# Designs tried in a protein design chat: VH-VL binders against Peptidoglycan editing factor PgeF (pgeF). Part 39

Target 1, 264 residues: Peptidoglycan editing factor PgeF (pgeF), of Synechocystis sp. (p74606)
Amino acid sequence: MTMGDDLWGWQNINGSPYLTCALLAPWPHAFFTRAFYPQLPEQLITYLDPQGKAFRVKQVHGDVTLTATEIGQTPLAPDSTHPPADGIISDAPHQGVWVASADCTPVLIGDLIGKRVAAIHAGWRGTKARIVPKTIDKFLALGSELKDLRVALGPAIAGEVYQVDPWVALEVGQSVQAVQKLATEEQQWDHLSTMVNPPVLPDAEPEKYRLDVRRINQLQLLELGFAQEQIAVAPHCTFQMEELFFSYRRTHTKEVQWSGIVSY
Below, E stands for the ipSAE of ESMFold2; O stands for the ipSAE of ESMFold2 at other seeds; V2 stands for 0.75 times the mean of E and O plus 0.25 times the DockQ between their complexes.

## First folded at step 19 (VH-VL; framework fv_canakinumab)

Design z1 (from j6 with heavy chain G104S; at its last look DockQ between E and O 0.87; V2 from the best seeds 0.00; counts 0 for: pae O 2.2 > 2)
Fold by ESMFold2 at other seeds, look of step 19:
Structure z1 (fold): chain C 264 residues (1-264), chain A 124 residues (1-124), chain B 107 residues (1-107)
Amino acid sequence: as target 1 above (264 residues)
Amino acid sequence: QVQLVESGGGVVQPGRSLRLSCAASGFTFSYYAMHWVRQAPGKGLEWVAIIWYDGDNEYYADSVKGRFTISRDNSKNTLYLQMNGLRAEDTAVYYCARQYEDWSSDEYLPFDYWGQGTLVTVSS
Amino acid sequence: EIVLTQSPDFQSVTPKEKVTITCRASQSIGTSLHWYQQKPDQSPKLLIKWASQSISGVPSRFSGSGSGTDFTLTINSLEAEDAAAYYCHQTYRLPHTFGPGTKVDIK
């Protein structure tokens, strides 16, 4: 039996490192690093499945997930060759689904039985809007069962460094139903700050908090009925690990890394 | 060509209401957070309010909270500011402004396009 | 809220000379500071974002520097068209705030 904290492995292609998750071992997948920039999913997929087709969207920080078929049926976003969405779910073999990130959480999902896979871009606005639970609902509507799903939350800005305004921390925290149901904001703050592995951390700066967006997404999944063993959370911080990842908070530039998973 | 056009300004008495509109064109309105900023005659800029993409979230300056309501209708590409309980100190040119967007960013960003403004004068 | 101050309030400058405008924040805001130009009877125009990043279509004579609490906008060779008010703007947190402005006139 392997230790749970050994789920994350570094891999290498021609000297360029990328990250994989043991929960997703049945599927070709990667959380690529900055070393692969400026390669795009249409090139990157060849490392995972040479006969695969890459699918991506124009990410808008929303709560919409499209199937690969729906991508071809959805009008393109302005000034883009892609339709607007923040998640993609496969509907045939050899489809690679991809999201870009530079601090927001890339989420990869596999269905061990139904064979479909997904990639989700989850920033704080998408997390508040519950894009991950909505994507799980879409898996279920397509015939998946919760027990068969495996979810990996990839490299993102860590809660320990992600300063946000108080209203952001509270409103994202309220996307967890156990928090939302509490009678007062004081109770909600107390719960978010004192629970085991709290998603909201104190900041030394007045009128700031620190928010763990990956932890919030994990809590949302647990409330849906996922077992902890079905969810892997990367410990890697895009802000702190400058040599490996781009971070918008760090540089205020548009460079991104890609994460993808391929159906079989 | 991005264009923002404010309307609905005028002269009103204190305590009355006005609704400002901002018509957007040349971009997909529903992808952008939008702001109102005002400028009293001969004075500097004062930020008033923000509303995010789908209209579900807004935030106000303390000076207008409880009296002003920002809203949007994405089907009409229009931003609104409902101003109730108007006071003399609300006299200003009101600008709508589009927040600059970086596609992978969840940060607050500066304003890359501004309308021409509409004048609101609160006078008895 | 974060208070921004600007210095000087007013400058009268001959063409081709250098203009320097300072903005100070009441607390550290990293590089979440932006600059706007407002010509007479016009709406503001974004000049510099994130303290020092250039904006496409803005003349290269405009530059910005600074981080933390102290920021500077520089016009290296003033043109007649640059007579305007200049405002700094913080987006570090809500509510967003502007500096009081600096008026630059042609001498």
Scores: ipSAE 0.625, ipTM 0.851, lowest interface PAE 2.2, mean pLDDT 93
Fold by ESMFold2, look of step 19:
Structure z1 (fold): chain C 264 residues (1-264), chain A 124 residues (1-124), chain B 107 residues (1-107)
Amino acid sequence: as target 1 above (264 residues)
Amino acid sequence: QVQLVESGGGVVQPGRSLRLSCAASGFTFSYYAMHWVRQAPGKGLEWVAIIWYDGDNEYYADSVKGRFTISRDNSKNTLYLQMNGLRAEDTAVYYCARQYEDWSSDEYLPFDYWGQGTLVTVSS
Amino acid sequence: EIVLTQSPDFQSVTPKEKVTITCRASQSIGTSLHWYQQKPDQSPKLLIKWASQSISGVPSRFSGSGSGTDFTLTINSLEAEDAAAYYCHQTYRLPHTFGPGTKVDIK
């Protein structure tokens, strides 16, 4: 399996670009761009699997992942046609699972042997609450083995531009067990800022830090025992790449792009 | 129809405690971060505290840290403010406020609905 | 803590005239500045978010502008029902803060 930038490929349909990841090649999948707005997963799935059924949730920045079956059993929000959650895991063939983003990390997961797929919406709140590890736990409870999983962390706001308050950077960083176990906050800050590819970067403003949410999610996965080769991290920044992606931090408007993966 | 109704205000001696409640209806309470904001008689608005939708994250204004506790019970659609060690400067109308929600955003957001307020008077 | 100031403290304005209210932040806050209206004995109502973005149901005579440290709320043709206190509010960081308010009365 190839590593680095050769894992990420730009594709095109009807003049509109979208992104794929080589780790997920066995499954139809896409990280769509703003060019597909306002198309919804029910329309977008036809590009991936004409016989597929799309599943989506009302994202609430939480730590809950539902199976496709559980989605049909979960009460709806008053203003929504979709149940509350921030992750979806497939439980039958030809199910497309989808998340929306505009800076938060879209995470797509495939199980090479168990055939289940997942899509997760991971912002800083969900990352602090460890939604990705909790979804991995759900794969394992369903009979998956960790060595068979492949994870792609898609386009999101990059750490070098994601300014946050110090308490956010620290508390999200503490979701990494190696950080949480350190005896003092001074040690925790030092670890977060000095490791290779640090998830916490300085900001010119002394009361701010910069936070790499994708890197925190990657660290959480490595702690669970994933090999580096099982994880792909997109280098694409939704904030900086305005022509390709919506960014809530940039415009404070509600437009989103969709990411999805289809089981077989 | 979104409604937020505060209760539990009253007159209390300095050093005592009081618990405020905010009953929410007309929306799915568990999807929203909630705030307390207070307004001393004849004065402006002062932000007090936030609690996020899951109830595990909260943050307080410096003036109330260590004395006030914000909490929520999503099964009862109710927000709470436990106020201990009350002081004269805590005298105010206390509002609960719902944070605006953009379902794809992790930003701090303004408040789109407010309750009617409940008066807390701390006097000796 | 980010301090917001407002000017003027008070205006008494003839109906149909333009009202301008300013808010200044103690540091740059980008566009993380929002405006509220509070009528006497009522709770606040959100008027403008993110410095200049409209809120559904708010009359078009209300508009906002600014970024960084300097922000303005404008009422382009004052109506009688606009007599109220107006507050700016920053959400750039916790703790959130409000300006001290500007009271607008009708002559």
Scores: ipSAE 0.674, ipTM 0.863, lowest interface PAE 2.0, mean pLDDT 92
ESMFold2 (binder alone), look of step 19: mean pLDDT 92; pTM 0.940

Design z2 (from j6 with heavy chain S105T; at its last look DockQ between E and O 0.82; V2 from the best seeds 0.00; counts 0 for: pae E 2.5 > 2)
Fold by ESMFold2, look of step 19:
Structure z2 (fold): chain C 264 residues (1-264), chain A 124 residues (1-124), chain B 107 residues (1-107)
Amino acid sequence: as target 1 above (264 residues)
Amino acid sequence: QVQLVESGGGVVQPGRSLRLSCAASGFTFSYYAMHWVRQAPGKGLEWVAIIWYDGDNEYYADSVKGRFTISRDNSKNTLYLQMNGLRAEDTAVYYCARQYEDWGTDEYLPFDYWGQGTLVTVSS
Amino acid sequence: EIVLTQSPDFQSVTPKEKVTITCRASQSIGTSLHWYQQKPDQSPKLLIKWASQSISGVPSRFSGSGSGTDFTLTINSLEAEDAAAYYCHQTYRLPHTFGPGTKVDIK
């Protein structure tokens, strides 16, 4: 609708486009495009907060979110320069929290009152494991209130093109509690495929489905009690918009774009 | 240097159980999905099972489903295969294999490192 | 269940000649096909990923092509050390499957 379309704005730095979300306007933030490759968060943060400090993790497609302090306290593996996690919450002013993506959903969160921000990397494995709800739980444990949170689900591979195996579609769908509590798999499939804006779509190939991971994350948030107006979902597809985004599904190469948000 | 070392193979009677281990070193084990693949003597490769990073997700070939259990202990850098109800057709060299790194993706990926294998013989 | 077939089953080749191995999938798998080499009494080694992408440390004489249902591994100018079995492997869906293998021998 009109409200959803109005939330997403293109910005430009020296001819390089990036995306912002109106729900996150209080915080410097960006969903950067491929045009910023090979810049890293330590460079990119200067566009958002020239004196900010960038925090990032070694993404492992899991369900762990660390605070900025916990990142500094976590021992590093011999073959990594960053601790393993897929989400980061700020715990002081002027901290930029960052995730990389190339089809998986980058999620940025701001707390209007508590001032904390988060970045989450949510692929189908992390979404199945409910990384976004677990991160919301961590906000609440730190003193945030649900009504004060604003969530933006950024550019990712669109459900209309994201072919997956049936077991993937079903198990990710079961991460929505309303689906999980249904008595049979037949009922679960029916629910996932017939609701308004269904997260599971048919595929022309036998034994394939199409999965909208952003929609599943949105459903998880609504189930937690978020109002629809607290959640923005980008319509942008990393696979289809080749000029703007890298996509692992498209090229099977490791290039990524970065998304980040800075606390104040 | 990346190393994968299988152990626990041997000769067992049909219907018995056996547990295989795969010791991993030279990389951060918890960052990788792991697989078992088997090869009957003189035959080709047959995929057996996958277990993802945290050990909560597994998938099995139909030929072993319900009889085999893949598991991992990330604190010990060890992958396991519990094989119950063994049959003659389970006779094979069993390899553990590391899935290629999936930074930035949720795709199924090929296997970049394999162990030396351990022989399981099921015979009366 | 995706069945992979390979051709030929066996190939005896003079050194420095070209070797061509084909893999056919029972249904379209895009480019989700990979190639492995297994030398006698050794573990498999990844040669090519995603139908045609190179692997660091693999000699440039190995190349792959194809998409959909038909795939080819090419060894340009065969070396003696290339005597091995070659397997295709699909990762389009679980369960993963391998081709039955192609043995390449010298002379």
Scores: ipSAE 0.598, ipTM 0.845, lowest interface PAE 2.5, mean pLDDT 92
Fold by ESMFold2 at other seeds, look of step 19:
Structure z2 (fold): chain C 264 residues (1-264), chain A 124 residues (1-124), chain B 107 residues (1-107)
Amino acid sequence: as target 1 above (264 residues)
Amino acid sequence: QVQLVESGGGVVQPGRSLRLSCAASGFTFSYYAMHWVRQAPGKGLEWVAIIWYDGDNEYYADSVKGRFTISRDNSKNTLYLQMNGLRAEDTAVYYCARQYEDWGTDEYLPFDYWGQGTLVTVSS
Amino acid sequence: EIVLTQSPDFQSVTPKEKVTITCRASQSIGTSLHWYQQKPDQSPKLLIKWASQSISGVPSRFSGSGSGTDFTLTINSLEAEDAAAYYCHQTYRLPHTFGPGTKVDIK
């Protein structure tokens, strides 16, 4: 039997496109596009699960992931109806967990056996702080097993265009343990720039580098023991695909798209 | 209401040390990168240093690198600048400034709130 | 480091007239350029971010434009309270830098 090798599929609601990932097929999920703005998770969840309840947080570029129950137990951010965090794990059926992004990486996770799902907002600050590994640790503490997890890294700014200062590229790169263990910064730069599918690329400007945040998150997951087939990385660039995505780097405005996944 | 109040300025001799404080209120201090900016009398603004929200990352202007240390205590909502080996050229009003933050970005951002400043005078 | 220059150093302007202040960067910085107002004996206040984006609570007479190396701040109808120093600020890279300032006075 011949199967396609494309993990990423475009879907459509009333002319508005969104993405799904084959690794997450067991769960209702979406990486929505700008076409759904200004709809919020409370409205968007009806496309995925009319019985579902939407959970979201006040994203603060940190490393904290809350369960849906912990959201109700965590003090709200000032002038907000949501507590501060950058990731959410479900703890009951029919819970939709959501993150907003406009260049930062939206990460959706499903547990095939334990049934828990998660959404994570991972920019370079959160990636440096290892929010994804910390969320995986939380899955394990709740009884999940690594082999049962499926991870999709959604549309984000592509490494080929994500210009950053050298210290950002190095500090985020050091969040990969194989890099951190190297004795000198020169060795760390060399490793980050010369490995297969390098997360750090040169920039035409001598005081800039290009950083692939999705690739760094992928490397963090591989070091935890994930097999490559458990991880899908979207090739879509929010900066370059203006028709489909908002990008903060492109416009410096705060419009976002939402990504979400619903437990059962 | 966002407030930033600097203190600890004064007159010191060259080579001595001084520690500035910036008390923050009216916002969640631990979620914001913070900066020091100085202004010599009759002169323009000069950026001095940044510290990110977790206190683990700092960056300094070349003119102060190795002599100044920026730090923060998130439990006290306070930003600090330890100034060692002071020189006459460090004479200035020192402002603390809050970096604007946006929920969907990791970009460097401008400064949306500033304190009223504290004067440091380095003279014999 | 990125050097910013401003022109003019000083302007004395009749009320209700247009004021234009320029800032030039020593290299291209995209739109990573912001403008601040500093009134006498006060701390700076953010006026414009990302070269041209407005800030809530800032009067609409203030506007910004430009990209790359050349940027302008415009006050379309000068008010008496606009007498101040104006600074451009780049956040393209660390270390961040400011322009030397432009003083605007009322004739």
Scores: ipSAE 0.601, ipTM 0.835, lowest interface PAE 2.5, mean pLDDT 92
ESMFold2 (binder alone), look of step 19: mean pLDDT 92; pTM 0.946

Design z3 (from j6 with heavy chain G104S S105T; at its last look DockQ between E and O 0.95; V2 from the best seeds 0.00; counts 0 for: pae E 2.6 > 2)
Fold by ESMFold2, look of step 19:
Structure z3 (fold): chain C 264 residues (1-264), chain A 124 residues (1-124), chain B 107 residues (1-107)
Amino acid sequence: as target 1 above (264 residues)
Amino acid sequence: QVQLVESGGGVVQPGRSLRLSCAASGFTFSYYAMHWVRQAPGKGLEWVAIIWYDGDNEYYADSVKGRFTISRDNSKNTLYLQMNGLRAEDTAVYYCARQYEDWSTDEYLPFDYWGQGTLVTVSS
Amino acid sequence: EIVLTQSPDFQSVTPKEKVTITCRASQSIGTSLHWYQQKPDQSPKLLIKWASQSISGVPSRFSGSGSGTDFTLTINSLEAEDAAAYYCHQTYRLPHTFGPGTKVDIK
């Protein structure tokens, strides 16, 4: 048997497809597609938990994760209806936590024992700043144990098409501590480009690289002590699968899809 | 209303230093990457530097790298440019510019608001 | 770094006529090209993003087109207040660069 594509299932609501992950089967969850646009989390949660309350944030591509309680306690900026953050952890039953994406990685997390769930928005800036490890640290501070966590990295722009500047590829790669500790940049580049399933790929253009942000986040989780079986990585590319997903890199327009998970 | 106000310009001798400030108001400063762009008298625009919203990432044009330092203080809603080792070719109006914000992406984006500029003149 | 060139350097144009400004990149930059207007004694103003996308508050007479290396800004019916310098700007990679500008005056 294989754990790869077997973990990911397509579901359908009234002709509109969405994606689920077997590692998160205990929780109502979805990586919604473009077919659900322009519905917002307050509407989308009714497909997952009609009694649930949706929580979302003003995503700023940073490294902050808030609890649902902290969202309600955070003063809003005059020009925003949601507090700034890029991750949310539930702290009570029937809370749906949501992130939007259009190439950045949506990450959904469940705690099998502690029952907390999380949603994280991880683009290259947030990944460089290690938002996923910082959110795991927050789970642990709240009493979770690493072995009980299940993580799904959802549809995002694939490394094979995500062209970036060299400094972006290197600095995001350095967020993996094994890379950061190498003595020279030459060694860091070599490690990033030659490891099994490398997160940095060559580009036909000499002054560009291709960056697999999902792979970097996976490496960060493995360094924290996650087993491979605790992590699922979606093979779906938001850029290449235009029939299913919006992609900012493809169109430079603001449309997004939402991903969410509901606590019980 | 979005406002960006540069200050700290003036006349200085070659080799000296200046610090420019850009006071921001009417928006949440910490949500935006900020840039410096300069324009020599009667000439075109030249990009100088970027700093991202958290202050931990910056990038410089080659013409100023090693001499100029961009920084920000989000608690004061202020962008800075420390200019050391000033040269005649640094003579310009210096604009601060706000990067267009799009919460759905971390792509490089154009500049949607500019300050009125502050003149720096480097002459003996 | 990516060099942008603009043509022409200067145009003197009768009101209500069409103005065309070109920008050429030293390499392909996809659609990562933006346009700014700078009126006399003013700071620049964003007109067009991503080669062809509209900006709220910019008159519809301004439009952009192109991809790769060749880009065009068009002012469909020139008005007196459009006398300005126009700059292209690439954000394909750092360092960002601007074109040298095109000055447009009213005849």
Scores: ipSAE 0.737, ipTM 0.888, lowest interface PAE 1.6, mean pLDDT 93
Fold by ESMFold2 at other seeds, look of step 19:
Structure z3 (fold): chain C 264 residues (1-264), chain A 124 residues (1-124), chain B 107 residues (1-107)
Amino acid sequence: as target 1 above (264 residues)
Amino acid sequence: QVQLVESGGGVVQPGRSLRLSCAASGFTFSYYAMHWVRQAPGKGLEWVAIIWYDGDNEYYADSVKGRFTISRDNSKNTLYLQMNGLRAEDTAVYYCARQYEDWSTDEYLPFDYWGQGTLVTVSS
Amino acid sequence: EIVLTQSPDFQSVTPKEKVTITCRASQSIGTSLHWYQQKPDQSPKLLIKWASQSISGVPSRFSGSGSGTDFTLTINSLEAEDAAAYYCHQTYRLPHTFGPGTKVDIK
């Protein structure tokens, strides 16, 4: 068994780097970098599974996860060829499920026994709404067992640079049920800022905090009963690593990278 | 062909209430955060309130907090502003504004479309 | 609350000359500063986002610059239809705020 912090590996296609996670080794998967722009999932899937079919959604920063079958049964978003959602679960072999990001957390999930995979787009609104726990509930409803799931939280804006308003930090923090159940906001702030690896950090500017959205999602998973070794958290920051990733916070432009995982 | 049309303005006495509406068309209303912004006659713009996509989160300027309530009905593509305890300093043209949205981010964004405005006059 | 100030309050400018409008924030706001044009008796129109980014359909004579606390809107060759009030707007934090406006008239 390797140490948890060595789970992340760089791969290369024709000089273009992408990231993989050892926890997801059974499934073809990638957290692609900006180097693959403007390729779309329909093209990118050929690097992972030449016979795979790509599934994606119109991301709306919500809490809905659809199966590949449900995508075909869900009304399309207006002016889009995709239904609105922020997560996808596979329901047959050779399905690639994909999300786009430029600071929000891309989450890839594999089920070692049930063979289904998922991709989730988790920004602060989706994290507040608990899209990851809701997706785990959907895995369980489909017959998965929690012990068989492996979760990778990919490159995103790091907490040490993600400056937000106090109300955002608090309300996203309250999505962790242990925090929500505390009697006062003062206790909630104290818990969020003083726990080991705190998801809320101080900012030098008054009326700002820094929020680690990946850490909040990790805490939500641990609360559901995941063991630490079932969860990998990428240390990569989309904001700080300009050569590798687009970041909306950095440039305020619409370019994204794609992350995907393919079922077998 | 994005359109925002405000209505419900008028002349009212101090302490009374008024409800503004903003009818939206030409876009998917439920995907956008919406704002109210006001402009007193001969003065500049003052931000009033935001309401997020599903209506669960709102935020208000301090000058109106506790007196004004922003709301939305996504099934009717309509934004509302309930204004209670009106004061003379609330006299303004009230605009609804659509927050620019980019599916790649959940940052605060500027306003890309504005309505024509509706005048509220609070006078004794 | 972040206070925005603008300078000058008013300019009267000959056509084809350069107009410069400044906006100053009471604290650093990065590039979370946007510019709007409001012609007489009209609604505001977005001109520049994120301090310097262009908006489709806005003439190229409009440009923006700055970061932190100091921002500038430039009209590099004023045209008659540019007579308007110009407002800066911060979205760095809630509550959002606007500058007091700069009125530009044609001589």
Scores: ipSAE 0.646, ipTM 0.855, lowest interface PAE 2.2, mean pLDDT 93
ESMFold2 (binder alone), look of step 19: mean pLDDT 93; pTM 0.949
ESMFold2, look of step 20: ipSAE 0.579; ipTM 0.840
ESMFold2 (binder alone), look of step 20: mean pLDDT 92; pTM 0.945
ESMFold2 at other seeds, look of step 20: ipSAE 0.606; ipTM 0.847

